VH-VL binders against Monomethylamine corrinoid protein 2 (mtmC2). Designs and how they scored, part 16

Target 1, 218 residues: Monomethylamine corrinoid protein 2 (mtmC2), of Methanosarcina mazei (p58978)
Amino acid sequence: MTNTEIFNKLTNAIVTQDIAGCAKLTQEALDAGISPLDIITKGLSPGMKIIGDKFEAAEIFLPQIMMSGKAMSSAMEILTPELEKTKVEGEEGTGLAITFVAEGDIHDIGHRLVTTMLGANGFDILDLGVDVLNETVIEEAAKRKGQKIILVGSALMTTSMLGQKDLMDRLREENLRDSVKCMFGGAPVSDKWIDEIGADATAENAAEAAKVALNVMK
Below, E stands for the ipSAE of ESMFold2; O stands for the ipSAE of OpenDDE; V2 stands for 0.75 times the mean of E and O plus 0.25 times the DockQ between their complexes.

## First folded at step 4 (VH-VL)

Design S39 (from E04a with heavy chain N57I, light chain S97N A98H; framework fv_erenumab)
Fold by ESMFold2-Fast, scan of step 4:
Structure S39 (fold): chain C 218 residues (1-218), chain A 119 residues (1-119), chain B 110 residues (1-110)
Amino acid sequence: as target 1 above (218 residues)
Amino acid sequence: QVQLVESGGGVVQPGRSLRLSCAASGFTFSNYGMHWVRQAPGKGLEWVAVISFSGRIKYSVDSVKGRFTISRDNSKNTLFLQMNSLRAEDTAVYYCARHYDYSGYFDYWGQGTTVTVSS
Amino acid sequence: QSVLTQPPSVSAAPGQKVTISCSGSSSNIGKNYVSWYQQLPGTAPKLLIYDNNKRPSGIPDRFSGSKSGTSTTLGITGLQTGDEADYYCGAWDSSLNHWVFGGGTKLTVL
């Protein structure tokens, strides 16, 4: 009945790879009047953080994180239409988000959620996927010079995070740095790291990423 | 059009090795997890192993751990299964199958390659 | 050994409808989505149903899936001789931590 109880159940559904339960609980939360954003931020995202940490610690393996991703996807299938209904009219032309996971990264279930949240909040999406070379990101940005663009990258590992610095260096070398905004996320990414590499922003979770991106692009 | 074509099967004696290959075409191979699923003669389907889209993470069923190794070469759009210390109970048709990262099902399958371990 | 239980065979006449059952437990069908696969004689399995009741492109609406509790069924209407095949259910098992399949059901159209 309480919002806290349903959030805890949603978190547990993600962590235990309960795909059907996650979808059911998400619908129940909506029916109870809980906002789509609260369902994501207070229920689903905490579960994704837990599962990501367990995977990095080798406490769970590839099949489990894939199934947790499916649980998240089933919830997002329900939430995406609701998020679209709450989209503010006049946000057309917010800009293009080029989304990607750094080279060598295994899975970023959070990447799919970030991409969905950005699209629901008025961004046009160019999703490059996972294990993406910096060269590819630079090429996509270069051919769209003059457009309002935010590069949204994530890294699951410290070694992949170092590639974000290389991307920033390449943007400066190609005279593209001032033509784009850059937001990076992932477990090892911190505000200190963002400042060090000279990027524009980071977000703690996928729901916050959309809010931060909107603020950066306005 | 998505296609998966297995090769490398054959007849071998117990204790020997085989390397299976699965050539993928018609999709961006590096965006998908891949599986090996086998089927013993006249029996049902048995899941064997999975590999992530990048090849960094692998997992296999306990009965083949230490003997079978799944791998992939994304530059060649090819999935592999290295099978060592083969046993009679490994006799089966081996299928490669594609997993869409968040789907939880096997959306495309190859035609299979036969492995017979005897004598 | 199969974790999910299917009848070994079913039969029906052309033009009729048939249902194939698949029973599991709370750790697999009870909490996870189910898929169904068709294996024509001498061929590879082909995805027929995913996420309990969805059809991939190219699968006719004669094929349907449903799930209730720890069981799922595949429905086939307007049976054709070309539907003679083995049918397998499949699901993730949260306790075993791997994918499991049913033992298969041989459909004969006579």
Scores: ipSAE 0.006, ipTM 0.529, lowest interface PAE 10.4, mean pLDDT 83

Design S44 (from E04a with heavy chain G33A G104A, light chain S97Y; framework fv_erenumab)
Fold by ESMFold2-Fast, scan of step 4:
Structure S44 (fold): chain C 218 residues (1-218), chain A 119 residues (1-119), chain B 110 residues (1-110)
Amino acid sequence: as target 1 above (218 residues)
Amino acid sequence: QVQLVESGGGVVQPGRSLRLSCAASGFTFSNYAMHWVRQAPGKGLEWVAVISFSGRNKYSVDSVKGRFTISRDNSKNTLFLQMNSLRAEDTAVYYCARHYDYSAYFDYWGQGTTVTVSS
Amino acid sequence: QSVLTQPPSVSAAPGQKVTISCSGSSSNIGKNYVSWYQQLPGTAPKLLIYDNNKRPSGIPDRFSGSKSGTSTTLGITGLQTGDEADYYCGAWDSSLYAWVFGGGTKLTVL
């Protein structure tokens, strides 16, 4: 089977919520010599984008997106050790990514994927998890004054997205804004929103997050 | 300590309505999807409906679509099932259950509330 | 009819071992994680096994789960009278877009 055929099957496994098939196809892709990064960016992430778009359009509901997330998780269980083997140790200049999901939001799959992609691309990771208070983010950034830091937050809901503006306002009030870069993602997050709150970037999907973060950090 | 307590069941005539409630405590209710599952007398478990943590996304089994509506009030930590146009076949114990993980299994269940639809 | 197929009953003596089977299709057990529930007479169901073979805190290791192809099995060793209950398997069904249960198995400890 060609690489394109393998990627298309992986995408379909995510979209059709095929947990066992997703794991099997992921292992087959690795056995075929396909890089873990390509499996994620060309096979798995496109499927998550499709399912996310359907969920946003109310074409599917919570159980369906949760099952697609489980398929993704089964693949990531296989891929994470492989990504760790290819990590560049001792590489200077990339920085620390502090990753989190906004307070009140428990959507974990996109967050985990973004965190994994950043780590695979040379970032040190401080993962705060889901349902994270802005106060906690501020405290962790303040502890590391002088380090190269990017705050990477996500929100799936409009109400949790509004918390991103509060975070930006607090960074300015605490004199921390110039000490960090800020990248926010999630379905309601747009370039216009990023401009309005004065953050640094957004990424269209988890696969692009590392590329955007590297560009923001120079 | 996670607790789920159902109420609102009773005996009703066909064509009438009932509203079931499930009072949640011991966890952050707004962070969890919630389900209704029913069990007819002497029968097995049947999934009825689910609602997302925010309340924006809902799904139900085809046999109750247009008649049952699942809803929630996160400020009151309460899950609801509005049951209209009740039929004898809706007679069952109704459980609320908390959604756990991506596999949609149920980690905590309430005690159940009995709905009897009789002529 | 239930979507997943279980035997209606099983029985054994205290201290013995039983297995309860549950058969499905490629759209449910074949591709998705399985959970098992115990229902004591007159009570609500209780989670016994999740993600095919994991136990929640408080469930003794006498209970085990396994999955092979489109079938799953609940194993109970060292049977006790308190194990008398109905047992249900369940899984998400990707073609129905619904959670589905087995018909239930009544365990009698004689």
Scores: ipSAE 0.000, ipTM 0.438, lowest interface PAE 14.3, mean pLDDT 82

Design S45 (from E04a with heavy chain G33Y R56S N57Y; framework fv_erenumab)
Fold by ESMFold2-Fast, scan of step 4:
Structure S45 (fold): chain C 218 residues (1-218), chain A 119 residues (1-119), chain B 110 residues (1-110)
Amino acid sequence: as target 1 above (218 residues)
Amino acid sequence: QVQLVESGGGVVQPGRSLRLSCAASGFTFSNYYMHWVRQAPGKGLEWVAVISFSGSYKYSVDSVKGRFTISRDNSKNTLFLQMNSLRAEDTAVYYCARHYDYSGYFDYWGQGTTVTVSS
Amino acid sequence: QSVLTQPPSVSAAPGQKVTISCSGSSSNIGKNYVSWYQQLPGTAPKLLIYDNNKRPSGIPDRFSGSKSGTSTTLGITGLQTGDEADYYCGAWDSSLSAWVFGGGTKLTVL
């Protein structure tokens, strides 16, 4: 089986809620020498985008997207230790990443992956976890005014994405917008959306998150 | 300690309505998918409905679709099941259940509330 | 009528081992992780096993799960009278887009 065939099978496992197959294919990809980054960016993340798009189009429903999330989660259990092995030292003064899943509708497995990738690439991490109120994010940023900070949130669906606009509005209201960088990711997040809400960047996937974050913190 | 406490069950005639409640405590309620699962007398478990974190997305099995509506009030840590046009086959103990992460299984269940539809 | 098939009853003596089977198809047990639930008389179901063979905190190691192909089994060793209960297997079904359960197995200690 070629790398492309493995990636296509991983994508299909996510889309069809083949939880056991997703874990098995992820291990097979690692055994074949494929990097954890490629497994995520070329196999798993494309599947999450497809299933997210289908959900937005009402072609699938809540139970299916939940179980596609379980398939992704099963793969991440395998990949997280491998990602940790490739951890590199960041440059001094890289900054603090405050990571969170805004209050939303669907549990965001991408949050854990983004947080891991940022830490592996030299960011100090303050992980606020899931179901985080925008006010909590604002308070943590305000405590650290003057520090080099990037706020990092992600969304799987458009409804959870609306919380990102509320966060940006709140940062402006609290006179904190200019003191932080803001990066949002997830399948529904686009460059157009980032421009519309006045954030700084989006990451196409969790694996690219560290690269994008480093660029916006320059 | 995680607790789920159901209420609102009772004996009703066919065609009537009931609203079940499930009071949650001991965890961050808004961070979990919540489910209703029922069990007819002497029968097995049947999954009925699921709701997303904020309540914007919900799904009910076809046998109750259009009659049952799942909802939640995160400010009160409470899950609801509005049951309209009740039928004899809806007679069951109704359990509130929590979905752990993306797990695909139910990690905590309430004690259940009994709904009896009889004429 | 349940989607997953279990024997309606099993029995064993105290201290013995019992296994409870659960059979499904490629769309449920064949593709997805299995959970097992214990329901003591007059009580709510309690999670016994998740992700095929993992135990939640507080579940003794006498309880074990295994999966092979489209079937799964729950094993109980050192059987105790307090283990008398109904046992249910459960899994996601990709074709039905639903969580499905077995019909339940009544365990009697005799």
Scores: ipSAE 0.429, ipTM 0.767, lowest interface PAE 3.0, mean pLDDT 85

Design S46 (from E04a with heavy chain S52A R56S N57Y; framework fv_erenumab)
Fold by ESMFold2-Fast, scan of step 4:
Structure S46 (fold): chain C 218 residues (1-218), chain A 119 residues (1-119), chain B 110 residues (1-110)
Amino acid sequence: as target 1 above (218 residues)
Amino acid sequence: QVQLVESGGGVVQPGRSLRLSCAASGFTFSNYGMHWVRQAPGKGLEWVAVIAFSGSYKYSVDSVKGRFTISRDNSKNTLFLQMNSLRAEDTAVYYCARHYDYSGYFDYWGQGTTVTVSS
Amino acid sequence: QSVLTQPPSVSAAPGQKVTISCSGSSSNIGKNYVSWYQQLPGTAPKLLIYDNNKRPSGIPDRFSGSKSGTSTTLGITGLQTGDEADYYCGAWDSSLSAWVFGGGTKLTVL
């Protein structure tokens, strides 16, 4: 089986909620020498985009997207230890990543991937979870003045993306904007949007988030 | 420490309505999807409805669709099931149950509340 | 009818071993992870096994799960009278787009 064939089968396993098949194909891909990152970006992540689009279009419903998420989660359980093997040990000064999913959003899969990649690349992690109020993010940043901090927020939907502007406005109002770096991701988030709200960065996909975050923290 | 406590069950005539509640404690309620599962007397378990952690998305099985509505109030750590146009076949113990987002299983269950639909 | 098939009852003596089977299809057990639930008389179900063979904190290692093809098995060793209960298997069914359960197996320890 070629790498392209393995990636296509992984994508299909996500789309069809083939949880056991997704786990099996993930292990087979690792055994074939395919990098964990390529498995995610070329196999699994495309499937999540397809299933997310179908959900937004009301072609599938909550139970189906939850179980596609379980297929992704089962693959990530296998991949996380492999990603962790590349972690930089004993490094100081990379900083703290405060990770969160915007209030009202439904998906935490991109958030899980971003959090894993940041941790693997030397960041300390404070994971606030899902459906997080901007007020909570502000409070956690304010408690840690003087630390190297990057706020890493995800938004899958346009309505939750608008909350990113509110967060930036509140950081300025609280005199915290200069104390943190801000990186936002999600399907509706663009470089133009980041520039308009005055945030620091976005990554093209969740798997690239660590590289972008490291560059921002220089 | 995780606790789920159902209430609101009772005896009602066919065609009437009941609203069930499930009070959650010992965990961050807004981080978890929630389910309703029922069990008819002497029968097995039947999944009824699910709601996402935010409350923005929900789904009910075809046999209750249009009659039952699942909802939640995250500020009060409470899950609800509004049951309209009740039928004899809805007679069951109703359990609320938790999953952790994409867990794929029901990790904690409430004690159940009994709904009897009879004339 | 139940989507997943279990024997209605099983019995064994204290200290013995017992196996409870659960059979499904390619759309449920064949594609997806299985969970098992214990329901003691007059009580709510309790998660016993998840993701085919994992135990939650507090579940003794006497309980085990396994999956092969479209079937799964719950194993209980060192049976105790307190194990008398109904046992249910459960899985996601991708064709029905629903969580489904077996009909339940009544375990009697005598």
Scores: ipSAE 0.346, ipTM 0.717, lowest interface PAE 3.8, mean pLDDT 85

## First folded at step 5 (VH-VL; framework fv_erenumab)

Design X1 (from S14 with heavy chain H99F; at its last look DockQ between E and O 0.04; V2 from the best seeds 0.00; counts 0 for: pae O 5.9 > 2, grease 18.93 > 18.9, placed apart)
Fold by OpenDDE, look of step 5:
Structure X1 (fold): chain C 218 residues (1-218), chain A 119 residues (1-119), chain B 110 residues (1-110)
Amino acid sequence: as target 1 above (218 residues)
Amino acid sequence: QVQLVESGGGVVQPGRSLRLSCAASGFTFSNYGMHWVRQAPGKGLEWVAVISFKGSYKYSVDSVKGRFTISRDNSKNTLFLQMNSLRAEDTAVYYCARFYDYSGYFDYWGQGTTVTVSS
Amino acid sequence: QSVLTQPPSVSAAPGQKVTISCSGSSSNIGKNYVSWYQQLPGTAPKLLIYDNNKRPSGIPDRFSGSKSGTSTTLGITGLQTGDEADYYCGAWDSSLSAWVFGGGTKLTVL
C-alpha cells in the first residue's frame, strides 16, 4: 500500500470508529517506515476533523465522537513510545503546558492525545488528569507565577464546558489571567465560546492544539 | 427509581429571603450536575442556575446573579437554592432537574415548589 | 422574549400529524444538542426528546425530533387527546453562557 492509501485507511478507521482496525493500520504504517507524526497529521487527525464536522452538522453524536476518540487512542498507544524517542528537545522557551479535563468529566481520550502532542512539540507537561477542580488549576498556576504557562483544558460535555468560564473568571479574580495563556478544547467548545469567556484559543484536534499552543506562546 | 423532591417554597414579601431544597434519591447524586428551572404563572420555562458534580463551579442567569446562590450537599443528596432580595418577578414554580451531562439535557424533574413574592 | 422561538400554539384532530418548530442561532441550536420537553397541565416538565432526535425509554415512537442548521422540529404522529400539553425546546447557548428554552407551544387536540 502506498502511504496515501494507508493514510486514507487510517482516516476511515477513525470516521467509522474502527478501533481494532485503527491500531492495526497504525502498526502497519510504522512498519512501512512512516513517521509517527505523519501518521497522526495525515491519517488520524483528518479523521477526527471529519468527525468534528459531522458533529457540527448534527450527523453524529457524542458517543460516536468518543468511539472515534478510542480509535485514535488505540493508535496513540502504539505511537506514543515512538514519539518519545523522537522528542525534539523543546526549543528553549516553549513553556509549560498544564493539561486537564474539567470537573465532572472523565473522558480523557482527547486530553491524552493533546497532552502527548504538546509534549512531542517541546512543551513541558504537567498533567493534572481528569475531573479536575478549577481550584486545583488555579493553585497550580499560582505556584508557577512568572513562568511561561499555558493552561490546556478539555471538556467533552456541555456541563463540564461550563466550568471553563468559571475558571477564566477565577483566573481574573486571582490576578492570574495575564500570567497564563488559556486554551480549551472539546466537542462542545466553539470559537464563540472562547471569545465569550475570554480565553486565548481553541483547537479542533490534538495536532492542531499543539500548533495553536506554540503560536499562542510566541 | 429516580426521585427529586423540592421544598421550601412559600409566600414572602419583597426583599425577603427563602431557601429551597431538592432531595434526590434513586441515583448517585454526586455523579450529576443539577439545575434549577423556574416557571412564572402562565409563562414558560426559565433556566436559573447550574452546579457541577462536586460543586466547584456554579453558574446562574444574569437576572438572579448576586441574589441567588446554588449549592449542594452530596453527603445528604440535597440541592439548594438560596434566594435573597426576592422580587415580584421571582414568583414562580421552581423545579430542580437532573442534568445528563453526556449530551446535556434534563432527564428528571421534581414536582416543583411554589415561590410567591408579593407585598 | 425567549431566545429560542416557538409558535405559541398548534392544533390538530386526533390521529393527525403535527409539527412544532423551534428556531435559534449558531450559538445555541447550531452548536449544541437540542432537547424537547412535554409539560402536561398542572405537572412538571418531562423529557421527550434528547440529542436532537433520540427518545427516552417510555416515549412512544410517534414522537420524533429533527435538527437542521439553527432550527429543530418536534413531530407528533397519531395525535392523541393525552398529547394536549405545552412543549418546550431547549439548548445551551454559548454566547449567553446559559441554558435557553423556547417560549413554549400549546398543543390543542381538537
Scores: ipSAE 0.026, ipTM 0.555, lowest interface PAE 5.9, mean pLDDT 90
Fold by ESMFold2, look of step 5:
Structure X1 (fold): chain C 218 residues (1-218), chain A 119 residues (1-119), chain B 110 residues (1-110)
Amino acid sequence: as target 1 above (218 residues)
Amino acid sequence: QVQLVESGGGVVQPGRSLRLSCAASGFTFSNYGMHWVRQAPGKGLEWVAVISFKGSYKYSVDSVKGRFTISRDNSKNTLFLQMNSLRAEDTAVYYCARFYDYSGYFDYWGQGTTVTVSS
Amino acid sequence: QSVLTQPPSVSAAPGQKVTISCSGSSSNIGKNYVSWYQQLPGTAPKLLIYDNNKRPSGIPDRFSGSKSGTSTTLGITGLQTGDEADYYCGAWDSSLSAWVFGGGTKLTVL
């Protein structure tokens, strides 16, 4: 199979909850010499975007998105060791990534993927998990004032994005805005939204998120 | 150690309502999707409903949709099943079950509470 | 009729081994990982095997699972009286969009 055919099959396996097929295709892609990053960004992540869009449109429901998450998780079990082999040690000046999901009420595979990719690219990680109040993010940032910090939040649904604006407003109110960089990702997040709330960056996928985060922290 | 304890079962007439509770302890309840699974007398297991960890998303099987409502109170570590318009075929032991993110399986089960719908 | 098919009963003597089969389709066992549950008399189900052949902590290695095509098998060696229970296979079914279980197999240790 061509790389494009493999990526399309991986995407379809996510969308159709073909858990065993997704794991098998992931291993086949590795055996064919396709990088773990390409497998994630070109095959797996597009599937999760499609499933998120379908869920928002009420074309699928909670069980399907949960099981698409299992398909993604099964692929990541294969890929994570490969990513760890190529992990870049954080050198002086990389920084701390504080990762979180404000309203991650669906098993937030995107959050875990972003956190993994940031760690693999040399960031120290403070993973706050899901359903994280903005107050908690503010508190952790304030405790670490003076460190190089990037706040990395993600949203799966458009209704989750308003918390990002509130976080930016609170950072300004607490005089912390200049102490941190702020990056928000997820399917509904756009450059226009980032500009509107006064954040620093966004990215289209987890691998790009790590690259963008490194650039922002320079 | 993980514990799930159901309560609220009983004997009721068709058309009546019951509310089941499941008290959770020994784990961070708000990090897990929760399920109800039932078992009719002498029969096997049947999945009934699921709720996301914040409770914003729910799904139940077609045979109970519109009659049963799954819910949760994360501040009290409690899962609920509101059962309205009960029918004889709803007679079963009802289990709450934990389902970890990405797990694909039910790793902890409560002891069950019995619902009998008769006459 | 259960989506996953199991024999209604099996039996063997203490110390022997037994296998319990579970047959499904391409939409469940064929695509998805299988789990097995043990239900001792008068108790709730307990996870025994996950992801086809893995054991959770505390489950002895005399319990094993395997999967081939659209079928899965639970193996139990060194049978003990305490193994007398009902055993259920389970999987996600992508066409039904539901978690499905077998009808259960009653194991008798004679």
Scores: ipSAE 0.184, ipTM 0.648, lowest interface PAE 5.0, mean pLDDT 85
ESMFold2 (binder alone), look of step 5: mean pLDDT 94; pTM 0.955

